# Ledger of designs, part 5: miniprotein binders against Ferredoxin--NADP reductase

Target 1, 346 residues: Ferredoxin--NADP reductase, of Oenococcus oeni (q04hb6)
Amino acid sequence: MDNEIFDIAIIGAGPAGLFAQFYAGLRELKTALIEATPRIGGQITALYPEKTILDVAGFLGISGRDLVNELKLQTDLVDSKTFLNSEVTNLKKIASHFEIEINHHASFLAKSVIIASGNGSFSPRKIDVPGSSEAEQSGMLTYLLPGLSEVADKDFAVVGGGNTAVDYAVELIDHDCHVSLIHRRDNFRAMESSVTKLKNSRRTNFLTPMKITGLSPKKEKLEIELQSVPDGAVKRVSVDRLIGGFGFTASSRTINQWEEFPEQFNQGFLTNEAQMTSIAGIFAIGDASIYPGKSDLIATAFGEAPTAINQAVNYFDPDRGGPQHSTSLNKKEVFKHDRIKSRYNS

## First folded at step 2 (miniprotein)

Design C8 (from T3 with E29W W33L E36D Y37F E40L)
Fold by ESMFold2-Fast, scan of step 2:
Structure C8 (fold): chain B 346 residues (1-346), chain A 92 residues (1-92)
Amino acid sequence: as target 1 above (346 residues)
Amino acid sequence: SIRVKITVRENGEEFTIEYEFDDPEEFRWFLKLAVDFLKLRNVDEVEIEIHADSPEEARRLAELVRKAFEEAGFKEVTIEVRGNKLRIRAKR
């Protein structure tokens, strides 16, 4: 991303952001889709991946997970860049461009910005035991999966009893890690097939029913103090990293420190009918936006995305003749996809 | 201000959402949206913890929340009021 100037930076890879990236791609715009977490899907992935959604046009009924998968397939049809594990920590205006700061150290330029981060950021639910603050500061305690390219043969502990913890453990063993799974009960409230996979793996060690009572960062490893729930017996284990898998909490108070931070009302960014915020060149869509008469539905976000993209183009390239009709867009790359060919030529 | 913590249980998973409102009208708007959102889900149980500015406000909010969940089709709505705090549990 060094020295690259994007037409649009899209913040948040929930359904609104994914569709905005796709539509921008159909218009042949250079976009960056930026997501703070290691996975796409936003609130759908966090809150209702397995539930049937009935109010998305074009589907008789679709699970949250399958909807996110379909949106990803659309983005794969276009030339676009997605950056995961990338938190927008600052947004500045520099002359005719915006500078987007990622994770407090990297930055790039975009001609416009679309905020699609949902209704506030989800923050991980944190462990509170002696040493947890120091462990987090050292990087030995995290709440999101690390980069998985170089973790083979490392020792991880994951603490939690729900889908978040179980999914983290599965991903880690799929990347050749050793995982100690810590939970205060002997049962997990998670996908049964995933739990079975962990039970059948030689890379998984179940530390149940146990609770964490202390953390101590050492030179190269984290020492975890565990206490057996039934009898209070104390055990210590040493791992390279601990990952807290307690899920996420949404906050209505923005901890956002952006220099360019648009006006908010009732947790959303105020927009006009063009999806433009109080700051020219910054737009908001989906649950991140609010305007009179807004319906808070995924279907509404899908309509807002093309509006924001077209108005962003009008903002940074006003010589264009207005929004493009969908049938006039370049579709050559779209029709190379086997699924579309088989659907219309079967 | 009104502090709200919503815990949703479904499909063996638990999710928690926390908000703070400076305005009772913001809370009413949020409650409507939250209940409408939960109607679209097959939730086993919803727990709501609210901290109000007074015991009288807590009692008024308890009735408002009970009505909203009952109208949304939740058959079992249990409310516990303790001073400025209230806890609601709604089941289908």
Scores: ipSAE 0.000, ipTM 0.183, lowest interface PAE 16.6, mean pLDDT 79

Design C9 (from T3 with E18Y E26L W33F E36M)
Fold by ESMFold2-Fast, scan of step 2:
Structure C9 (fold): chain B 346 residues (1-346), chain A 92 residues (1-92)
Amino acid sequence: as target 1 above (346 residues)
Amino acid sequence: SIRVKITVRENGEEFTIYYEFDDPELFREFLKFAVMYLKERNVDEVEIEIHADSPEEARRLAELVRKAFEEAGFKEVTIEVRGNKLRIRAKR
């Protein structure tokens, strides 16, 4: 990323950030989408992937997971760059540009910034071992229970020692799954009746005291590398999915440590009608933003994203002009997508 | 710790979410977010089961949850407290 200058740095890959990246791509802007976690989707992916969402225009009910997948397919139609596992730890203004610091080490320059990091809401506590990002992106590592209607006779691993992990394991065996319960200690900080139920079940295998040292997604199964805590002996197991049951935490917020820190009200960044914060060239959208009359809906964030992108262009390149109406934008490559192609050619 | 089981019923479908909070502040942040989110998503009914560390904490959490749902515009909010357990049902 040495000497690479972006038009816009978008902080947060929730729905607002994903749509902002897509729209910026339609305008042929060079953007960096920066996400602190190893996965896109923000709170939708973290808290309610299976929930049916009714208030997003254009969908007659869609699950959170499918909405995120649709947003990702849109971003794949344009030239875009996404950086996962990348926390913005400082934001500084240098002459006419912003310097964005990542993970206290790396930095790059952007002409403008859009904050789409949500309201600092909580995420599951995550595992960090070789292969964990790939496992999570493949869907073989999750932190919430899957849809339980079609999981009978599947093999799950659950890792964790508290009530979250134990409750996940109980729910899975109640839906006829086989569960390997992994924990670094041979005791659980969980309700005794639930632990007893798991011990009395032929569907539960206890892998304790063991820690996960690696994950390897294979074609149909996830291979988990385990290490015995006392003696370091290595064991490998294969499962359909791994579920992390470490509980939940608020996302780490270092925003207040930024040298360029915009004014806030009630945990949100104050914006004007252009989505611009108190600092010229820094914008906020979605749950990260607040203004009079704001509606806290995903649909609202989708309207805010194009506004912020277009106003960012007005800020750093006022002579470029406004966007053409979307029906006038001719991106021939988008017509090659199977769903679009079938309509285009019929 | 505070253990939370949320069962959401919407359009004839049901899904369940599990959470565990070792920090009461994280639970408070979660509650604000979850209630606002449920209000936006046209949820018909929500059932929440909370297991607290003590009966006193359970009673305090009961009031916090009741206020949050009522302020979000849920018309029927019923709370049952038994020892260190809470069961909340909220309907629009």
Scores: ipSAE 0.000, ipTM 0.357, lowest interface PAE 10.5, mean pLDDT 79

Design D1 (from T3 with E14T T16W E18K E20K R28E W33L)
Fold by ESMFold2-Fast, scan of step 2:
Structure D1 (fold): chain B 346 residues (1-346), chain A 92 residues (1-92)
Amino acid sequence: as target 1 above (346 residues)
Amino acid sequence: SIRVKITVRENGETFWIKYKFDDPEEFEEFLKLAVEYLKERNVDEVEIEIHADSPEEARRLAELVRKAFEEAGFKEVTIEVRGNKLRIRAKR
């Protein structure tokens, strides 16, 4: 769209990527933050939004969701360009720039790249049956819990046999929903206490061993076709929503197909102390990076982000001075935020 | 097939998504849902890029999208048609 070249393309809008975008904005760099999923927060949003995090400095216990919200508020203080539902499908070097391909079609140029994709893109393992695409498009099939403040008395189906499905079902019954739990086997590979809680609840209906064979969105309800695994008997149930709880897969397939693919060790990109990968101009931070002595903590990623941004600048503009000791952010923009304004004037 | 790219600007942040529809009826159903979501959100600007199978289809879709955004309360709707490609920009 814009014909201008970006200074830095940041791949992944997890906590590392969000903080990198914020810090780059304080340095007045033109950056693109690229996220394959429809939401920011990466692994936190996908896997544990309600989990209490104890090891991020400055917070006396904070939920994953609230941490992501705080990071978003920081990025809102700077000019941020975030592209959601945007998978980096190729990365190649053209002269002194990198060409970043999005969704096998669009592309743009950047002077440097920071990989902040965690352990890879976290995509939900999806249901593939007749009607599943239509059900997902209508919002009647999702892979994450809905907002829980207005779900009382609703009928949900959850499909899956692992911790994801069982945890979803527990959360829903704790919010006064009725849950039909669908699984192809009689046994769940989940925490025993959670499964016992579901078995002891009148709000839980176990549809096991059964598999989903079709989905049909109706005006206000989703009709689910089920087939008994042992004898093939067909049953139909009607629910307000279906939640797929098959867990999430870190997809490295797209990354492994990039023309410029940095060296990996285990599931991370090998970096030096400057966060630089084996390819000059490409950096990695957070859980996407690996180096001797690395700790896979959110707090570690926050320290890596400024290092990578500053080293990227050294790479594409070596004559530029070091980082500013104070922010270059316009004071008017800072004081527009009610929370900062309130603290300043108290 | 219809290829669609939607770019939404909301609270200083830009989001975009790409879709591919096998037939125009699927796109029309999607458009109804998209308009409903945009009415509920505080969006500054929306840009839609469509690649249709023919110039005739592109012109038909241009009319459909213009009406949808006008009904959603967007005051400034700009449409550009080039062969099989359609670009719509809507500002509140």
Scores: ipSAE 0.000, ipTM 0.101, lowest interface PAE 22.5, mean pLDDT 79

Design D2 (from T3 with F15Y T16V I17F E18R Y19W E20T F21I)
Fold by ESMFold2-Fast, scan of step 2:
Structure D2 (fold): chain B 346 residues (1-346), chain A 92 residues (1-92)
Amino acid sequence: as target 1 above (346 residues)
Amino acid sequence: SIRVKITVRENGEEYVFRWTIDDPEEFREFLKWAVEYLKERNVDEVEIEIHADSPEEARRLAELVRKAFEEAGFKEVTIEVRGNKLRIRAKR
């Protein structure tokens, strides 16, 4: 990631993490938001994007997807970095800073950490067919989208029937890729508008109803063996990369992945009223946190985020002082993107 | 150790959750969490697969799972026990 030192690293881009990122930006802190998956929204985006949420103040019934979109509009008003496809695989303390390890290879330093990972980390659900392990090792089978700036005119296959696969396919065609969409049924359990977009695109080839029965990496391309579900006919196709879109698996809490792992109680990180965990400088908010009297609501997480950010500042820079008066905030450069907010609310 | 796999089908998506649980008290806590999690997410159908260390343990765990889902208001709970393996399907 960046070789600069961040003031705050926020782990998880669910609603709690997104609001924490926004508030940290209002305080002009150098902030990194780190998300394991290719998309913001956490469990809302992964599990219930179309569910109507009734208990978020200020909205008269809002879908999960629309709530995430509203939070994104707020974060767009501030200067902050978001790192997608970035799993925090280790956290350790070095002198006065924390070293955050990303994807077992990259690392960077932060003065404080906010855990906003919800009910845990999600990892991709994997395909299990002959050759799948070898294909993954070669880099030709992945479960996350690649960097999208270098993929124009490449041939991708996406396998899966839900929102994850359909959203991957939409992103790829929007970046000028050719996509073969593989699913064992002729119908998709995904957002209707996205499926319609794929059906109307000349860049999409539907390979349905078919299942993958084998994978073979070649020097330049991945060979995919497909079997027709109705009649068992075998077909082979060659692509630059296969992306598995089967959704995500929650990690086990019995597996400790971090050298600095705060104490847990009843499945959450135990915090005090400052949202601080058992490890000084590490905070937890949202569904990742637990304390006496906590309510497990998105609205509760929105209150916890500013508390954690302000207390993190008190931890690493006690002389910086508290947040500014609200009237003063209205005159800051955070309103330079007013047209985005106006467009959404019109 | 007890190995648990939960497959959730909701809103056009299928998600798989896996855990390894080392003691019976942890399993009880896990089960309470899982039932509440599924209830909150308005899941219509869930499939749970559990691998125990013995057939005796599998039968004991089957009783715990049945009770938890029935108490949570699931109307159709089907449990299959085969050796050390336990498979549960619950519908609302």
Scores: ipSAE 0.000, ipTM 0.174, lowest interface PAE 16.7, mean pLDDT 78

Design D3 (from T3 with E13K E14T T16E I17V E18T E20R E26D K32E W33F)
Fold by ESMFold2-Fast, scan of step 2:
Order: C-alpha cells, then structure tokens, then sequence
Structure D3 (fold): chain B 346 residues (1-346), chain A 92 residues (1-92)
C-alpha cells in the first residue's frame, strides 16, 4: 500500500480488531487495520446483527449492529487507517519487520502483527455459471473492488442483493463509473439510504429481477447473459468488468499459506499469557486465539486486545514502557465528536 | 414469515442465534451460508428450530435442510415436522 512502516498490522475488523485499533490509537501507535470484506464487524454483522448481546460489560443489552457501531465511533476518535476489501494473502518475516501481502498484489511493512480474524480469513462467495471460471481467470470477473483511482470511465456490472453489492455500486458511482446492478429481485436486503442513493443516480441501471445465466469474455468486454425471473426472457449486456457481491464465507485456507504461520490447536492460534503466538512478534486475540482457560466471549477479546498491543510494544520498542494513562489524544479532538460534545460540552 | 432458531454446540460450548425471513429464497441463501459456516468449525451438534407459516412450507423446508446437512457430511440428521414447526438435530 503506502511506503510507510506501521508499528502494528491488525488482521480482521471484528470486535477484537476494532478495539485493538482504538487502544493502539490511545497509545499513539501507527496501525493498519486490515479487513478482507467490505464491512467491519466480522461475524457479528454477518450472523447476528439484530441479536441482543447481554454479556458485554457497560451495556444492559445491545444489538450486534449497535455494538459494532459503538466500536466504530471509538476508532474514529483516534488516528487510524482501515483497509477494507483487503485479504492478507502472505505474511513474511524480514529481519526486524513483517511484510504483509494484500490481495496477492500489494504489500507493506509492520514491526508486529495481531491476528484478530475470528475463525480465519474470509473468501468471497462465487458465481457458478457457464463461463464464470474463464471470466475470473481473465480478470473480467472479480469479487472485490478494484483500485478506485483506476476505474475512471469504466462500465461495471455488480451482481447481488445485499450490503456487499449495494456498497460496491455506491463506491463505483461515487467515482464516476456507470453501474448495472443485477439482482434476482426488485428489493434489496441492504441499507435503505444506500439503495435510495442508487435509485436517484443517473449512473445506475437496475437490471432486476434478473439472474446471470452465462458469462463470455470477449477481447475487451465481458458479455453477460441475463434471464428475466418472471418470464425467462433472455437479455445480453456488455461491460468492462463484473463484480460479484454475494458476501463472504469464513476460511482458514489462505492463512495456512502464509510463510509465517503460527502454531494452531483446535482451529485457534496458540498463545501465551502475553497473547504472543509461536512466532515472536505475532500476536492473536479474540476467537482467533486459544490458551488454557480461555472464554470465547466478546468481553474476553476486549481484555486481550490491550494485552496484545502493550506486549507488541515491548517486542519492537522495549524502552517505550507501558501505558500510564488510558487516553493520549488531544482532549479538544476527543470533544469534537458530536456524541461526546453533546454530553459534556452542551 | 419464517422464524429460525439455531443452537450450536462446539467444544462443550453453546450459543444461540435467531433469524426471521419474509422470503423463502432468503432462507435458502442463509441455509447455504450456515451449512458452509458449520463445515469450517469444530461443531459437535447443531439444533435448528423453524416456524413456518404453513405445514406445506414446513415440509418443503424440511427437504431443503435435509439435503443441505447430508451434503455437508453430517452422519446423524434427525428431522421432526409438527404442523408448521420444524426441528432439526444434526451430529457429526
């Protein structure tokens, strides 16, 4: 990504990773939070956004969605970088640093790594129609957004009915692309405001209710065969690229291919009391970690995050010492946030 | 219209998730996701309770669930249909 060197690379933007990013920010550490999916929140957002969570301290009861929102608001208070649509495809140790490879094509350096990826990395759900493998091999079918500085004047199709597809479409029109949004229904299971934005844009063509029945790469364009759901009528469209937005599935297979792969037991990375894995400088927290007596709770991950951050500092900068205060932010910056400002400075 | 309660037992731990679907196709997509998710975890037992809007819908959903778990490689799959209610128990 950038030529900058990070103090800590945090892999996974679930609750553990989000809180680790926030706490690192309070310590004024330079961190990269890396998330394979287009959304923060990990499995909470994917599996139980509406479930009331009772065992997170400080809340009488909170939905998964609201908990993720609160964690996001905390990370917004600190100087932090978050990289979405970014899968860690390799991890290498180079002298005193780690090289983190993203999506097989970019890399950056960090002095330490915290694995907060839950049960492993997330892989996109793939389309399975005649021609889909060929289209993917040619680069005309992808499941992640391309570099947004490189999409000017391109004609994209996005297929899917959930937040992943709708978010992809919104990002593309915000970068002056034309988007054909393909979905088998006329309704979307996505943020209503995002769907409304797409409906109000002249850059969006809704191809609904339609399903993809075939893909054919041509010399410079991808031809998409569509079938109308109500009557089976066939239509063909040509685009520069197709992006599949069906969401993501958890998988540990990509992590298993890392050059620096820490020892696992029962699908978790073994850690000591410092949250350090079998590889010095690599830590694990939350559901990605395992140690004797571990409780698999969000609350446990929140306690593990500060431990991992502080021990990572001890690893790469032993002279820095531990935190003496829980806040290191300019107080004025903290109170610029509307929620805090309205409560304490109204 | 379809209400789903999933109870997962994994390494002696238990957790519950509840969902509501107004469209049977959304349930189908969720089922495919849930089966894939369970394949990637060390799951001992899973119990699913489904409330459909009709006995016919419950029977259709029973067929979908049976196929999904069989394809996932679960050795023991027990399905009980009572009116508009469906209860599934799967064990590896």
Amino acid sequence: as target 1 above (346 residues)
Amino acid sequence: SIRVKITVRENGKTFEVTYRFDDPEDFREFLEFAVEYLKERNVDEVEIEIHADSPEEARRLAELVRKAFEEAGFKEVTIEVRGNKLRIRAKR
Scores: ipSAE 0.000, ipTM 0.158, lowest interface PAE 20.5, mean pLDDT 79

Design D4 (from T3 with K5V T7Y F15W T16Y E18R Y19I E20K)
Fold by ESMFold2-Fast, scan of step 2:
Structure D4 (fold): chain B 346 residues (1-346), chain A 92 residues (1-92)
Amino acid sequence: as target 1 above (346 residues)
Amino acid sequence: SIRVVIYVRENGEEWYIRIKFDDPEEFREFLKWAVEYLKERNVDEVEIEIHADSPEEARRLAELVRKAFEEAGFKEVTIEVRGNKLRIRAKR
């Protein structure tokens, strides 16, 4: 929630961020895990979900997708909040707290920040057609999902053929929206179960194979011009909002313009051995961090996460002390999870 | 303050370094490290933008950077000074 004050804001839901959230939960810290994309897993989920990973201890060859799933199961054991489709657009220091701005319009406070955003900033891949700049400026074209509390019975169009577009469409129908799904091909490169869910929903209208050729903001609706890919036949539809679901790309030349932006080298934030950046109270872990002797491995990020969490606590609550040698997780909560319950009872 | 952005071309891809120094001695230590780091990587080209506090400082820094990259084995080093900003390109 916007009204909550968090102990730690964790930026990026890749493996490093997920493990940091889990470890923070074991310490009973209130954390917000903030992810710009619609899915957890960061670069692994977006680019290499089927890649076999051999250098994470404890796994005999695991796919990227399965590793992310295991990390999610761990975070589900603890009281944690994850905000997807949430880009940190500004970070500033206010007295003893940090103000984290999300998507240029929402903000909340945290006592400390951990940057776990991977190899750099990710930007949405944008549509470029007549009227697209005007539609974006009016707020009628976005590349992230809107706040979902007030969208019931609204009409959305989603354009794209991959997991990003399909995931957006699923989330919207789960919040009682009507979705026109636009794609230039008559097939989707997305999870079969998600596509099947959309096909079985009366809230989904498939506009395929069609491409967008123009956008025109009207008083309260966006008019979308579509052309059939095979024959160029023109159709117009009117929606409350268009969401571009083409996925995200990293920019090597773009420098993030946060008010509190720590010093970086090779797209990584410089840290000391406590994982603290050049700005007190802001930490960095995983591929987002750099220090002498660092190894760029997922396994290294898993060691950095507890260090950053414990040092963040030392920064904002030095009287709390260090971690216990055993987990502080309530044993009753642990036994509620089916996997742990069956393991214990076997 | 000295603000530095280094763009690196390596194996057909591009990445960058951004860092700010309050102390010229810290900048010298960083430059020494950065040159050695880039030398040990197989980089094709680097482009450096530096913003100094004065045009005089920019000219001093230009010579320091040129010498460091030449000594590290970069063969084509070009420098442009524009007020308190300098741009260096070093190619292997």
Scores: ipSAE 0.000, ipTM 0.196, lowest interface PAE 17.4, mean pLDDT 79

Design D5 (from T1 with K13E V14T E16Y Y18K F19V E20K E29L L33Y)
Fold by ESMFold2-Fast, scan of step 2:
Structure D5 (fold): chain B 346 residues (1-346), chain A 92 residues (1-92)
Amino acid sequence: as target 1 above (346 residues)
Amino acid sequence: SVKITIRVETDGETYYFKVKVDSPEELKLILEYILEWLKENGADEIEVEVRTDSEELAREIAELIAEALRKAGFKNVEIRVEGNRIRIRASK
C-alpha cells in the first residue's frame, strides 16, 4: 500500500462499495476502495452476472454485469484508488485513525472505515454423498447456473429448500428446461411467489420430502439416488445435470480476526440510522449492514452509501459541513465524460 | 469478555450471530433471543464458536449453550475444545 492517510477506506467492491466510492469522490474525499478478489462487482459478478435486475430505480431491467459496468463508469468519473486482490486482514484503532492491514504484510491509515463487503468471499455449500466428488469433477454436479443460451429441453435436478434453489429452478424453467426440485421437506423457505410459479408449472417435478443418498455419473446422464424422509423408500432419477442450491458460505474468517470488530447480528453488522456500527468511526452499508426495518435491496444500499459517507465526515471532521447541492457540480471536468458531453453539448 | 459466533443453516441459507458478552445477564438475554429466533425461523444445523480469556469459563459457557440447544430439540450436540476456543455443532 502507499502508506498514505485516507479520509475513508471502503471495504468491498460490490454495488454498495462502488456507489460509496463514487459519492465520496463527489465530496472530494481521499478514498481507498479495497477488494479481496481480483474483480469488482461482488456477489453480482461472482454469482449472477446475467441475472436481470428489476428493482434498481432508474433502470428498466438491467443485467448484473451491465449494472456493475455502469457503477464502474461512475467511479471512473472521480479521483479514487481501487485496490484489488487486497484482503483486509486486520483493523486497529490508533489515536484518531484506523490502521488497515492488507494481506498480512502492508498497512495504511484512514480516518474512517465503511464496511461494504456484503457477505465476503463465497464458496458453495456442497453435497457430501457417495459419488458427489466424481460427479462434480465430471461437470454433472455444479453449484452455479450453467450458461442459459444452450439449456433448452435439458433435464435438471436442483437440490435445496431456500431462495438459492428456488431461484435456480425458476430461471431454468424460464429457459425451457425440465426441473426436478429435491428437498428434504415439503415446504420451502423462499419467496412465496417463486414457489407458487414452480408449483403451477408443468416443467417442475417436486421430489419432496427426499434426500440425496448417492450420485453416479454415467456416459451422458447423472443418476441420482433419493431416499424418502422419514420412511426411507428409495427412488432413482436420471438427469443431465444436478445443481446444488444450498447457498454459499460467506467467509468472515479475516473479519473475525480484526482487533476492531463491530457487533454483528444474523448476516450483517448492526448499525444505527447513521449507518454507524458499534465502533465509532466504522460504518456498514449494503448486505454487510443490518438495522430494524432494513430491506435487502441494491436500491437500499445506494441510499445507505451517501448517509454513511456524510456521517463519516461528521465523525472525523465535524467542521467540514454537509454536502452542497449546487449546479456548480456541473462545471467540474468529471462531468465532461464523452457520454455526458454528447448529451449536454449542443 | 466472551466472544460468541453462531452459524445457523436452514433450507439452503446461512445466518450469523456475532456478539461480545461482558456479563452473565447479557449472555442469558442473547441466548433467549437466539432461541426465539430459531423457533420462528427453524434450523437444520447450528455451529457455535465461543472464545474467552479462560478455558474453564469457555467450557462452562459451552455446556450452558449445549444444554439450551438440546432443550430446543437438537438431538445431536457435539462439543469440541480447542484451547480457549470451543466449537459446538448441533443437528436435528
Scores: ipSAE 0.000, ipTM 0.270, lowest interface PAE 12.3, mean pLDDT 80

Design D6 (from T1 with T5V K13E Y15W E16T Y18R F19Y L33M)
Fold by ESMFold2-Fast, scan of step 2:
Structure D6 (fold): chain B 346 residues (1-346), chain A 92 residues (1-92)
Amino acid sequence: as target 1 above (346 residues)
Amino acid sequence: SVKIVIRVETDGEVWTFRYEVDSPEELKEILEMILEWLKENGADEIEVEVRTDSEELAREIAELIAEALRKAGFKNVEIRVEGNRIRIRASK
């Protein structure tokens, strides 16, 4: 659809893709950032915008939403193009370029590709009991935390025994909710400090060991049917909302329609130390990539992004050389932004 | 060189472990460590993916992992070998 040829097409506007676009812009590369959903931020925006992230260097605790906002501000400093609601439906090699097909109809060319799509489309693991579909349709059963500004003094049930459920419960009691924590065992496989916090809170009611056997939406409350484990007494409780905390799965493995589809291992694209996949000119970063010793952290993706960008340049323009030194980079458009301008140029 | 990815489902959460080993002794140590973790944390399902540089080594590793999982109480163990890749799924 766009007749211009891009240096790099970046697939996925999660934190890895956003930072890759920013860094490529600092190198004055022409990039297209392609996102299948209507929003940037990937998994952060979808799953935990309100959670405090502690393991991103340079921030003393930052919410997911604020981290995405900071990444957006960085991309706004550079000349970049972002295409939302744009699913890459085919990737094809034509001579020395790649053709990227969008939504089965539009296409454009790029000299290289960086896959930054995270784990792909992800879905919560869902409860399957009588009444669960109706409960979900009514909004009384969800798999993500609600907006936290209006939840004080409400009654929630959270079901699950892992970190997802325990983290949901902690966040809810920190916002003055009452939480009934349902799990089929008496113990939780989650961070010990979080479980201890819940045990010491009067806002937490442990419904363990119990399993959910039915859900019934009523006019203003959800009725949950519980059965003790091993199979025993039946109990019913009423809550404002049930949150399933079973974790999330990547999209079911489907036959990929891309003509150029790099080798995968455990649903990630295998890369070498240059972030290059099995197909020359195609790179992968962040949760979309896999290599020996990889850590699935946002911080790791931030290191991978510049590596992939610089190696993509080596692939399509080997005579260009490496990035400019920091002094030269700092003289570009980065001083255009008001925050930086106020700091360095009164 | 052998690359190993282990996915464990326990209490509705999925955990992923990644390793690289160059000897059967290292693989045995990693398997013992993971089996101890599984025993302490309880597991509903486990998936192990291994990539190796040879088909013969792939078969040997697949059998070693399957045997360890059976001894750890997993009754349903399925092995799929795709050239130099191994995928093992075990439940219960």
Scores: ipSAE 0.000, ipTM 0.197, lowest interface PAE 17.9, mean pLDDT 78

